# VH-VL binders against Eukaryotic translation initiation factor 3 subunit M (eif3m), part 19

Target 1, 160 residues: Eukaryotic translation initiation factor 3 subunit M (eif3m), of Schizosaccharomyces pombe (q09722r188to347)
Amino acid sequence: DDEQSFAFLLEAVKMDNSTADEAVRELVQRAVNSPKYFFFDDIVTLPPVQQLEQSTLQLLGILSGGMTDDYVSWVAENHAHCQHQKFDEDAIARKMKLLTIASLATQAPNNTLSYGDVAKSLKIDENEVELWIIDVIRAGLVEGRMSQLTKTLSIHRSSY
Key: E = the ipSAE of ESMFold2; O = the ipSAE of ESMFold2 at other seeds; V2 = 0.75 times the mean of E and O plus 0.25 times the DockQ between their complexes.

## First folded at step 8 (VH-VL; framework fv_axatilimab)

Design u3 (from r1 with heavy chain I100M; at its last look DockQ between E and O 0.98; V2 from the best seeds 0.74)
Fold by ESMFold2, look of step 8:
Structure u3 (fold): chain C 160 residues (1-160), chain A 118 residues (1-118), chain B 107 residues (1-107)
Amino acid sequence: as target 1 above (160 residues)
Amino acid sequence: EVTLKESGPALVKPTQTLTLTCTFSGFSLSDRGVAVGWIRQPPGKALEWLANIYWNDDKYYNPSLKNRLTISKDTSKNQVVLTMTNMDPVDTATYYCARMDYGYFDYWGQGTMVTVSS
Amino acid sequence: DIQMTQSPSSLSASVGDRVTITCLASQSIYSYLAWYQQKPGKAPKLLIYAASSLQSGVPSRFSGSGSGTDYTLTISSLQPEDFATYYCQQSYSTPRTFGGGTKVEIK
């Protein structure tokens, strides 16, 4: 099972600072490509991860605290690095949009996030916003109530 | 309307430092995702990329020129500055600044010719 | 560094001709390629990005194609304003590099 294999690999690297370089690189590759992994603070702080290439560390920093525009700027300079490391640029772009919504939700005043603010931050048409909000809720990053009538998300909880 | 304009000296002596300023309008480096780059073209020759600076202050340099180049921005003035040290006659070229979007240069300045001779 | 080789270095054509220009990369660049047009005394103008996407405001007679290492710019029916030098540029790896150019002249 790929999810159980990933969890075992992550735990092994967490337990042992002398983990083999290939295992550390596999952990990072699987984490950045995974549609289900979102909490990169847990990875970027690991001592053997800190020994990786600067471009990889920059990406992990963006995944742990950045937004979509940070990734778009980074990838424009790092297509070859992504190809060499087998980082899936499109999968990461999708993940960054979900993480951006989660960040906006955490910062939303009065626990209310407008569809307009989401559309602006993701640089998408407002009529696409509801599908992205459904995805971020299904990913477990945000709990809340959508209203198509008011074009808002009322936030109960944000895990990011 | 997006415009960019290069300014700086037309003549530089060998070993001197060249400072070029790109002044632009119609966009800002406070706009997320935006970058400005510098490209040069020696007379009758191909274009050569020099450096970029991004809205978030990330900087990238052509490795063959890395130790000679410094790029910086002043967002409040809509300016990007390129400094190139130890100029040589082979550096004679037209120097362009350009806006970069998704790694491609979509708007260019008119260019400024810089001649390096004693 | 990725070397970009354009062919031909120059060509002569008549108004109405179909023109093709080839750009060969020294390694795969995964369609991270642009085409620029440059007229004498002027800055380059972006025509095509991402190998095949037409820049806004560029006439539809321009098109780009290709994959891997081999890319082409096509002008379906050459117009008087299309006599210029054309450059390809890869944006796959640092440093960004340009082809040597293809000069399109009146026959």
Scores: ipSAE 0.672, ipTM 0.864, lowest interface PAE 1.5, mean pLDDT 92
Fold by ESMFold2 at other seeds, look of step 8:
Structure u3 (fold): chain C 160 residues (1-160), chain A 118 residues (1-118), chain B 107 residues (1-107)
Amino acid sequence: as target 1 above (160 residues)
Amino acid sequence: EVTLKESGPALVKPTQTLTLTCTFSGFSLSDRGVAVGWIRQPPGKALEWLANIYWNDDKYYNPSLKNRLTISKDTSKNQVVLTMTNMDPVDTATYYCARMDYGYFDYWGQGTMVTVSS
Amino acid sequence: DIQMTQSPSSLSASVGDRVTITCLASQSIYSYLAWYQQKPGKAPKLLIYAASSLQSGVPSRFSGSGSGTDYTLTISSLQPEDFATYYCQQSYSTPRTFGGGTKVEIK
């Protein structure tokens, strides 16, 4: 029911540029907080969304094409904005880590992404990397094969 | 080892523009997530935040001073520059630059005293 | 702007004393608070971030606590090198603001 109510909001905003401000804000809040929504180009380009606060537009831009460090820098100046808009900072931080891995996977030379590069980009210990890669695969953002012997992910497909 | 050092004039006349340079080492503004800020402290008084600049050139200013402040960086020189216009004797203070980590200032320069008087 | 009110403004204490310093925010700051130590003629030094997290290299006798609007810095056993002025600072909302300071003096 949560997925259907989100789809309803998205469809309503897409169909009508005069969609009520409350519905547009609810759509954005639901999208940024959702553990399952990853493709923010579809939202950031909507005309009613472009009328929102600059801080919100900055966040949507980061979710559309940035990496974890962009979010960490932004949130350090926007804690109060997140509280007022009911943006879940921790949920967004997790989403940004997954999107960062997906971006690294798309850019990886020879379709091989090292655990070391993931650890550096996410600023995590290398022994945590495998769990994050499992999560990005389960999210459907990346297909590939992990190797503990070489500490790499061999990429078959990246949809991000 | 992270170090920061402020440089600029010790004496400024009222209405003049102050330009301060923060030169740092042990980190770079080409490093993702890095930021540098400016904070001042009038003699015997509390600290006041002025401005921050991030590695990606995002800039944030104290709203009470926004129309007087400009912050910029030169990544190749490891420098951040603060410009403050229309100086007044109430702006007399020690000016610090500091590195920011997770929104908190973890390394500070020694500070430079700026006196504004005729 | 969020006002940060520190109390006391000064205190006298002996080596070995347990010292507490209070910082009150004019509205909730959700633990986005730091504590700094400043010795005369020196720059501030970060002690505590995120209300309760100890900065690397800071002795464990320093601790931070609190939530909402009320925050406390505790020095469990005061040492000679701890005589300084202490400032709180909120990082929740722009502009970042500092408390007025608490001067800890030798008794």
Scores: ipSAE 0.653, ipTM 0.863, lowest interface PAE 1.7, mean pLDDT 92
ESMFold2 (binder alone), look of step 8: mean pLDDT 93; pTM 0.948

Design u4 (from r1 with heavy chain G103A; at its last look DockQ between E and O 0.97; V2 from the best seeds 0.00; counts 0 for: pae E 2.1 > 2)
Fold by ESMFold2, look of step 8:
Structure u4 (fold): chain C 160 residues (1-160), chain A 118 residues (1-118), chain B 107 residues (1-107)
Amino acid sequence: as target 1 above (160 residues)
Amino acid sequence: EVTLKESGPALVKPTQTLTLTCTFSGFSLSDRGVAVGWIRQPPGKALEWLANIYWNDDKYYNPSLKNRLTISKDTSKNQVVLTMTNMDPVDTATYYCARIDYAYFDYWGQGTMVTVSS
Amino acid sequence: DIQMTQSPSSLSASVGDRVTITCLASQSIYSYLAWYQQKPGKAPKLLIYAASSLQSGVPSRFSGSGSGTDYTLTISSLQPEDFATYYCQQSYSTPRTFGGGTKVEIK
């Protein structure tokens, strides 16, 4: 099972700071490519992970606390690195959009996030925003109610 | 609307340090996702990339020149500065600054010719 | 470093001709390629990005194609203002590198 295999690998790296370089790289590759893994603070802080290439550490920092524009700027200088590490640029781009919405939701005044703010932050047309909000809710990062009348998301809970 | 302009000395002696300033308008390095880079072109020769600086202060240098180059920005003045140490006559070139959008140089300054001569 | 080899180094053509310029990368660059036009005494101007996308304000007679290591700039009907040197540039790997240029002279 891919989820069990990933959980075992993560636990193995946590338990042993001398974990083989191959296992650490596999952990990072699977985490960044996974559509279901979002909490990169758990990985960034691992001592064996801190020994990886600076480009990889920059990406993990972006995944743990950055936004879409941070990723777009980073990948523009790191296409070859992604190819060498087998990082899926498109999968990471989608993940970054979800994480950006989750970050905006956590910081939204009065627990209300406008579609306009989402569109601006993701650099997408406002008519695309609803699909992204549905996806962030389905990912379990945000709970809330959408309103087409006011073009807003009323936030009940944010897990990010 | 977007403009960039290079400024600095036209003549530099060998071993001296060159400082070039790129002043731009129509965009800001406080805008997320933007960057400015430097490129040079020796007379009659091809273009050579030197360095990029991003809105978040990330910096990238041509490895063949990395120990000689420093790039920095002053966002409040809409300026990017390139410093190049230990100049040599082979560094004689027109130096351009350019805006980077999605990995490509979409707007260029007019260039400034720098001659390195005894 | 990824070497970018342009061919031909120069060419002469008549107004109205179809012109093709080739750029070969020393390894795959996955369409992270731009084309620039440079007229004498002027800065380069971006024509094509991402191998095939036309920059705003560039005439539709310019087009880009290719993949892997082989890329092509095509001018479908050469105009007098197209007298220039054309450069390809890869943005796949650091350092960004430019081709040697192709000088297009109008007969």
Scores: ipSAE 0.594, ipTM 0.841, lowest interface PAE 2.1, mean pLDDT 91
Fold by ESMFold2 at other seeds, look of step 8:
Structure u4 (fold): chain C 160 residues (1-160), chain A 118 residues (1-118), chain B 107 residues (1-107)
Amino acid sequence: as target 1 above (160 residues)
Amino acid sequence: EVTLKESGPALVKPTQTLTLTCTFSGFSLSDRGVAVGWIRQPPGKALEWLANIYWNDDKYYNPSLKNRLTISKDTSKNQVVLTMTNMDPVDTATYYCARIDYAYFDYWGQGTMVTVSS
Amino acid sequence: DIQMTQSPSSLSASVGDRVTITCLASQSIYSYLAWYQQKPGKAPKLLIYAASSLQSGVPSRFSGSGSGTDYTLTISSLQPEDFATYYCQQSYSTPRTFGGGTKVEIK
């Protein structure tokens, strides 16, 4: 029900650029907090969304094309904004790690992404990388094969 | 290994513009996720935050001073510059630059004392 | 602006004493709080971040606690080198603001 209401809200705002400010803010809050929504280009380009606060627009820009360090720097100056807008900082941090892996996969030379590069970019222990890659694949952002022997992900397709 | 050093004039006349340079080593503002900030401390008084600049050139200013402050960086020189206009004797303070890593000031320069008087 | 009220403004204690310094925020800051030590003529040094996390290289006799508006720095066994002024600082909302300081004097 909540997933279905989000989809209807997104379509309503996409079709009508005079949508009420409260509905636009609800759309953004739900998209940002959702563990299932990853493609923020659809939201950033909406005219009513472009009228929101600069801090919110910065976050949406990070979600549409940034990496984990962009978010960490932004949130360090925007804790109060997140609390006021009801943005879930931990949910967004998790989403940013998944999006960062997807971005690295898209840019990986020879379609091969090393676990070392993932660990460095996410600033995590290398022994955590496999679980994050499994989550990125389950989210549908990357298709590929993992090798524990070579500590790499061979990329078949990246959707991000 | 991480060091920061402030440089600038020790004496400034009222209404003049203060320009301070923070030169640092042991890190770079091309390193993702890092920032440099400026903080001042009047003699015997508490600390006051002035401005931050991030590796991606995002900038944040103390709202009470926003129209007087400009912060910029030169990543190739490992420098951050703070400009403060319309100096007044109440702005007499030690000025520090400090590195921000994960939202907190983890390394500080030794500070530079700036006196504003005729 | 979030006001940070720090108490006491000064205290005197003996080597080995347990020292407690408090910091009260004018609104909830959700543990986005740091503690700094400043010795005379020197720059501040970060001790505690995120209310309770010990900065690397800081002795384990320092600890931070608290939540909401009320935060505490504790020195479990005061040492001669702990003679300094201590400041809290919130990083929840712009502008970042500091407490007025607590001067700790060793007897």
Scores: ipSAE 0.588, ipTM 0.832, lowest interface PAE 2.1, mean pLDDT 91
ESMFold2 (binder alone), look of step 8: mean pLDDT 93; pTM 0.943

Design u5 (from r1 with light chain T94L; at its last look DockQ between E and O 0.96; V2 from the best seeds 0.77)
Fold by ESMFold2 at other seeds, look of step 8:
Structure u5 (fold): chain C 160 residues (1-160), chain A 118 residues (1-118), chain B 107 residues (1-107)
Amino acid sequence: as target 1 above (160 residues)
Amino acid sequence: EVTLKESGPALVKPTQTLTLTCTFSGFSLSDRGVAVGWIRQPPGKALEWLANIYWNDDKYYNPSLKNRLTISKDTSKNQVVLTMTNMDPVDTATYYCARIDYGYFDYWGQGTMVTVSS
Amino acid sequence: DIQMTQSPSSLSASVGDRVTITCLASQSIYSYLAWYQQKPGKAPKLLIYAASSLQSGVPSRFSGSGSGTDYTLTISSLQPEDFATYYCQQSYSLPRTFGGGTKVEIK
């Protein structure tokens, strides 16, 4: 299936720094577009990946440690690059929102993340925040409990 | 209230370097996602994009002018600076700075006319 | 570079007329297009972004449409204050490029 073929491709590129250019590009395209892949440090540091276009390397860096605003700024200058590389801009935007919440959760003082801070960081209405938090928990990036009364996420664990 | 204002010399000689400063208020380049760009318009002609600079210091230049342009920012002063080397009479234009929001120029300065003449 | 061709270069119309201005891109730009209004001696003003989204504070008589290479700005009922030159601009590919402009004069 696509998950098994992706895992095989990732392992193959990790083991052979001279992997064919087309395979490296396929790995990156699939990772970037995948709704289930979140750990881009494993990809951005690979020597064959470091030989790709600077625009692609910028995107991988954003996926590795950036936030939604980094992506929004990058994509505004890179729409044609995304079309040429077959990067799904909407899939990446969704992924960046989940990664942003995970990053905020890791940094949250007293393990408490306010809905207001999430809404500001994602540039969404506060009434949408709980749906995004459910998604980030479902993705396995954060464990915690939501409170509509205090409009906060109490963080038990963050794996990001 | 978002405002931008261009400043710099009105007259430069051929071969000289032009330095333009954009001073803005109502937003800051410390705000995530914010950018400022430069656009010029020769008299009676169409607009031409020159360069953009983002809050995170990412910079983008018009490739046809890339060797002549440098863009920088001073976040503490709310300023963006454009330099353009080796000016020629064909570079005579009104120069605008503008804020970028989601890739579009949503607020513009009034522009400054720069004439390149002996 | 993506060339943006506007037509007509100029037009005259009566108050109340429906006016259309077209912008043709030399390749598909996927609705990454803006429309600007520029009055004499003034800076451009953003009217429409993302091909069809109306900028805040812009009268609802302005609308944008189109896809692929063909884009249109429509003024549903021309007003005296709409005298200006209108420019399209693509934000799909670098360099960002502008159309040559369409000058609208009220009869």
Scores: ipSAE 0.715, ipTM 0.885, lowest interface PAE 1.4, mean pLDDT 92
Fold by ESMFold2, look of step 8:
Structure u5 (fold): chain C 160 residues (1-160), chain A 118 residues (1-118), chain B 107 residues (1-107)
Amino acid sequence: as target 1 above (160 residues)
Amino acid sequence: EVTLKESGPALVKPTQTLTLTCTFSGFSLSDRGVAVGWIRQPPGKALEWLANIYWNDDKYYNPSLKNRLTISKDTSKNQVVLTMTNMDPVDTATYYCARIDYGYFDYWGQGTMVTVSS
Amino acid sequence: DIQMTQSPSSLSASVGDRVTITCLASQSIYSYLAWYQQKPGKAPKLLIYAASSLQSGVPSRFSGSGSGTDYTLTISSLQPEDFATYYCQQSYSLPRTFGGGTKVEIK
């Protein structure tokens, strides 16, 4: 039912460029905070969304094409903005780690992504990497096979 | 070893433009997540933040000085440049550059004193 | 802009004393606060970030605490090298702002 109300909001904003500012802000807040929403090109391109604050537009740009370090740099200058807009900084940080793995997978030479490269990019302990890879696969962003022996992800498909 | 060093004129006349250069080593603005900022301290007074520049060229300015400040970087030279227009005697201060890590100034240069006087 | 008010503006203490310095923000800053030490003629040095996290290489006698608008820097046993001015700084909202400083003098 949360997914149905989100779909209603998204369709309402898509169909009417003069959508009330309150509804546009709710759409963005819900998308940004959602653990299951990953495709921000659909939102950032909407004309009513383009009227929002520059800080919000920067965040949406990071979510559509950036990596974890883009977010860490942005949030360091935007804590008050997140508080005022009710953006969940931790939820966004988690989302950015998943999107970063997906970006690394798309760019990985020979369709092989090392756990070491993931750990470096996410600034996490290497023993945490497999849990994050499971999450990125469950999110539908990457398809592949993990190997603890070689500490790599062999990529079959990357959708990001 | 992270080091930063400010360079620029010690004396500036009122209405002139101040240009300061921060040269650093031990890190690079090509490293993701890295930033450098400028802070000043008038003699015997508290610190005042001026501007930050990030590795991805995002820039942030103190709104009270926004029309007077320009920050830029030259990643190949490990330099950040601050330009401040229309200098006034009240702008007399020691100017510091500092590295930013997770939003905090973790390494500072030794500072350069700039006096604005006719 | 968020104003940062430090108290006291100065204090004198003996080696070994417990010293507390307070910093009051004009609105909630959600622990996005740093403490710096500045010795005469020298650049500031980061001591505490995120209100309570000790910066690498800083002696464990320094600690930070607080929440909301009220924050405290504590020196558990003052040493001769702790003579300095201490500043708080909020990183919650732009512009970043500093407190007016607390000058600590050792008798």
Scores: ipSAE 0.690, ipTM 0.877, lowest interface PAE 1.4, mean pLDDT 92
ESMFold2 (binder alone), look of step 8: mean pLDDT 93; pTM 0.948

Design u6 (from r1 with heavy chain D58E; at its last look DockQ between E and O 0.97; V2 from the best seeds 0.78)
Fold by ESMFold2, look of step 8:
Structure u6 (fold): chain C 160 residues (1-160), chain A 118 residues (1-118), chain B 107 residues (1-107)
Amino acid sequence: as target 1 above (160 residues)
Amino acid sequence: EVTLKESGPALVKPTQTLTLTCTFSGFSLSDRGVAVGWIRQPPGKALEWLANIYWNDEKYYNPSLKNRLTISKDTSKNQVVLTMTNMDPVDTATYYCARIDYGYFDYWGQGTMVTVSS
Amino acid sequence: DIQMTQSPSSLSASVGDRVTITCLASQSIYSYLAWYQQKPGKAPKLLIYAASSLQSGVPSRFSGSGSGTDYTLTISSLQPEDFATYYCQQSYSTPRTFGGGTKVEIK
């Protein structure tokens, strides 16, 4: 069970500052690659994690509070690091788009996020925006209602 | 239309500090995901990457020159500045600035020749 | 540092010829490779990015191919404006490194 194994690793690293380097690296690799894990502040602040390479710490910072363009810029300088650490660049790119929508939702004035703003931030066609919003809602990061008439998402709650 | 232009001294004495300015138009470093980099080419030799600076102020330097290079930006002026300390005749080269988009140098300035001699 | 070995260093060709230039990386670079054209006294111009993707405004006679360590730029039918020096450059690992260039000359 990958979920139980991951939860065990996370808890072990949280409880023991002297956790072996190999286990800490496995935790980070699984977290960044996981399509289900979104809350990286819990990981980036752990003392054993803070001893990892600068490039890894930069990625974790982006995952905890950045947007898609932060990741695109970072990965352009870090392809070799991703290969060495077995970070799945495409999986992370998809996660960053979901996190970006969640961040936009938190900042949205009058709890209304336009499809145009999403398309611009994700650098995608406006036609694709609803599919991404469905995914961010399914991930539990945002609650809201979509409107085709106004091309907006009315935000009820943002968990991110 | 995207353009970049390098400016700075054509002649520098050994040990002096070189300051080069890249002035660009047709894009802004407030545009997310964009960067500007510096590359040099000694006469008859290979191109050598020097440094990149990103829209979010992240900076990357060639490790062989890291202690001699400083890169900075002024987004309001559409400028990027490269400073290189302790110049030596081996640093004689044409210096280019270039825009980086998705990790590739997609537009280059015309270059400026810098000669280091006494 | 990843060494990029470009061959040949120069070649002579006629208008209409098919030209092939190769670039060998000292380790796998996973298609993070660009090709540039440089004419005398001019700046380099991006032709190909990501090993095989054609930059906007570049004629379709230019193509890139390869994987792993071995990469190729092909000009399917050489035109008068294509006589220039061509460089490969890897963007897989810091520092970014360039090949030594291939000068394409008039035969």
Scores: ipSAE 0.683, ipTM 0.873, lowest interface PAE 1.5, mean pLDDT 92
Fold by ESMFold2 at other seeds, look of step 8:
Structure u6 (fold): chain C 160 residues (1-160), chain A 118 residues (1-118), chain B 107 residues (1-107)
Amino acid sequence: as target 1 above (160 residues)
Amino acid sequence: EVTLKESGPALVKPTQTLTLTCTFSGFSLSDRGVAVGWIRQPPGKALEWLANIYWNDEKYYNPSLKNRLTISKDTSKNQVVLTMTNMDPVDTATYYCARIDYGYFDYWGQGTMVTVSS
Amino acid sequence: DIQMTQSPSSLSASVGDRVTITCLASQSIYSYLAWYQQKPGKAPKLLIYAASSLQSGVPSRFSGSGSGTDYTLTISSLQPEDFATYYCQQSYSTPRTFGGGTKVEIK
C-alpha cells in the first residue's frame, strides 16, 4: 500500500538524521505529489530535508504556510526543477487550492467564509466554489455547512 | 489598461553603471501572483531575458549576468528598477520591461534604447 | 541554456496565405513555450502561451501546436497587419531564451 509505505518512510526519516539522500528525496517527492498529504511542517523541519536544493525548500515552505498565488509564482520559475525532481505540478496546484481554503477557513471571522472570498483567493468563478469546498471537506481539512441561500460556508471545524 | 514605460539614460560610457526604471499602471505589485521582468534586444539580434521580480519580492536573474544585475521594486510608486554594472559596448540594446502573469510576458513597455560607447 | 532555433529566418507571403513558422528547442520544454509578434519600432506582443493557448484579443487565425522539442506557429489566412517578425520563447528553464525570429514580409 503506497499510503502505508509513505507513513513508514516518513517515520524512518524522522527517527534518523543521517538518512540517505535518495530516501529523503523519495519522501519529499511522494509527499508533494500525494493527494492525501497536507501537513508539511512535519517534513520541512527535518534536518536531512533542510539540505535539499533551495527550490525544493521554497516549495516545501509554500506547502507549509503559503497560498495558491505563492505556488503559481514559484512554479512559473521552476518548471525544469519540477520535471527533474518528478514533482507533479498539477497535483501540487490542486493541493494548494485545498490548503488555501483551509487557511481561509481558519481565519474566517465569525466562522463564516463567503464564496466570494474563496473565488477571489483561488482566482476562479464563484460558481466553481462549491465543488472545491466539497473537496476540502472530503480531504478532512474543514468541517462545515454550505448555504446556497447566503453563498457561505459555516465552519464547524478546521484542521489546518 | 495595463501600461509599462521604461526610463533611463540613452548613452552610457563603458564601465559605468546603468540604472533603468520601469513605471507601470493598470496593475500593482501588491496584487498577488504578478511580476515584472526585464528583456533586452541588441540591434538586429535576438531578445535576451535579464531578470524578474515578483510581488512577494522573489527575484530571478539570468545566470550569465547575475553578478552585474540588481532588480528591486517600489510598490508604492508602481516602479521596478534594474541596475546593470560595468557596461560594455556589447550591452548596447533596446531594454524592455514587461509584466509577467502565470509565467509569460503578457504586456510590454515601448522599450528604451541604451547605447554604450566611449 | 536551452537554444531555440526558428525557421525560416524570413519568408515572403501574400495576403490570404497560410504561414507556418517552426521553433526547435535543444531539449524538451514540455509545452512551456510562447510566441510573440513584433512590428518595426514596437515592443513584442504575446500571441500564444503554453504552446497552444491564444492570448486574449488575438485573432483566431493564429494557432500554436507542438510538444517536446518541436513547436509551430500557424497563421491560417495572412492579413495585412500580420507582416511582422515572430519570436518563440521557452519558459521551461532559466534563463528564458528566445528564438532568432522569423520575418514575414509582403510578396
Scores: ipSAE 0.753, ipTM 0.896, lowest interface PAE 1.1, mean pLDDT 92
ESMFold2 (binder alone), look of step 8: mean pLDDT 93; pTM 0.940

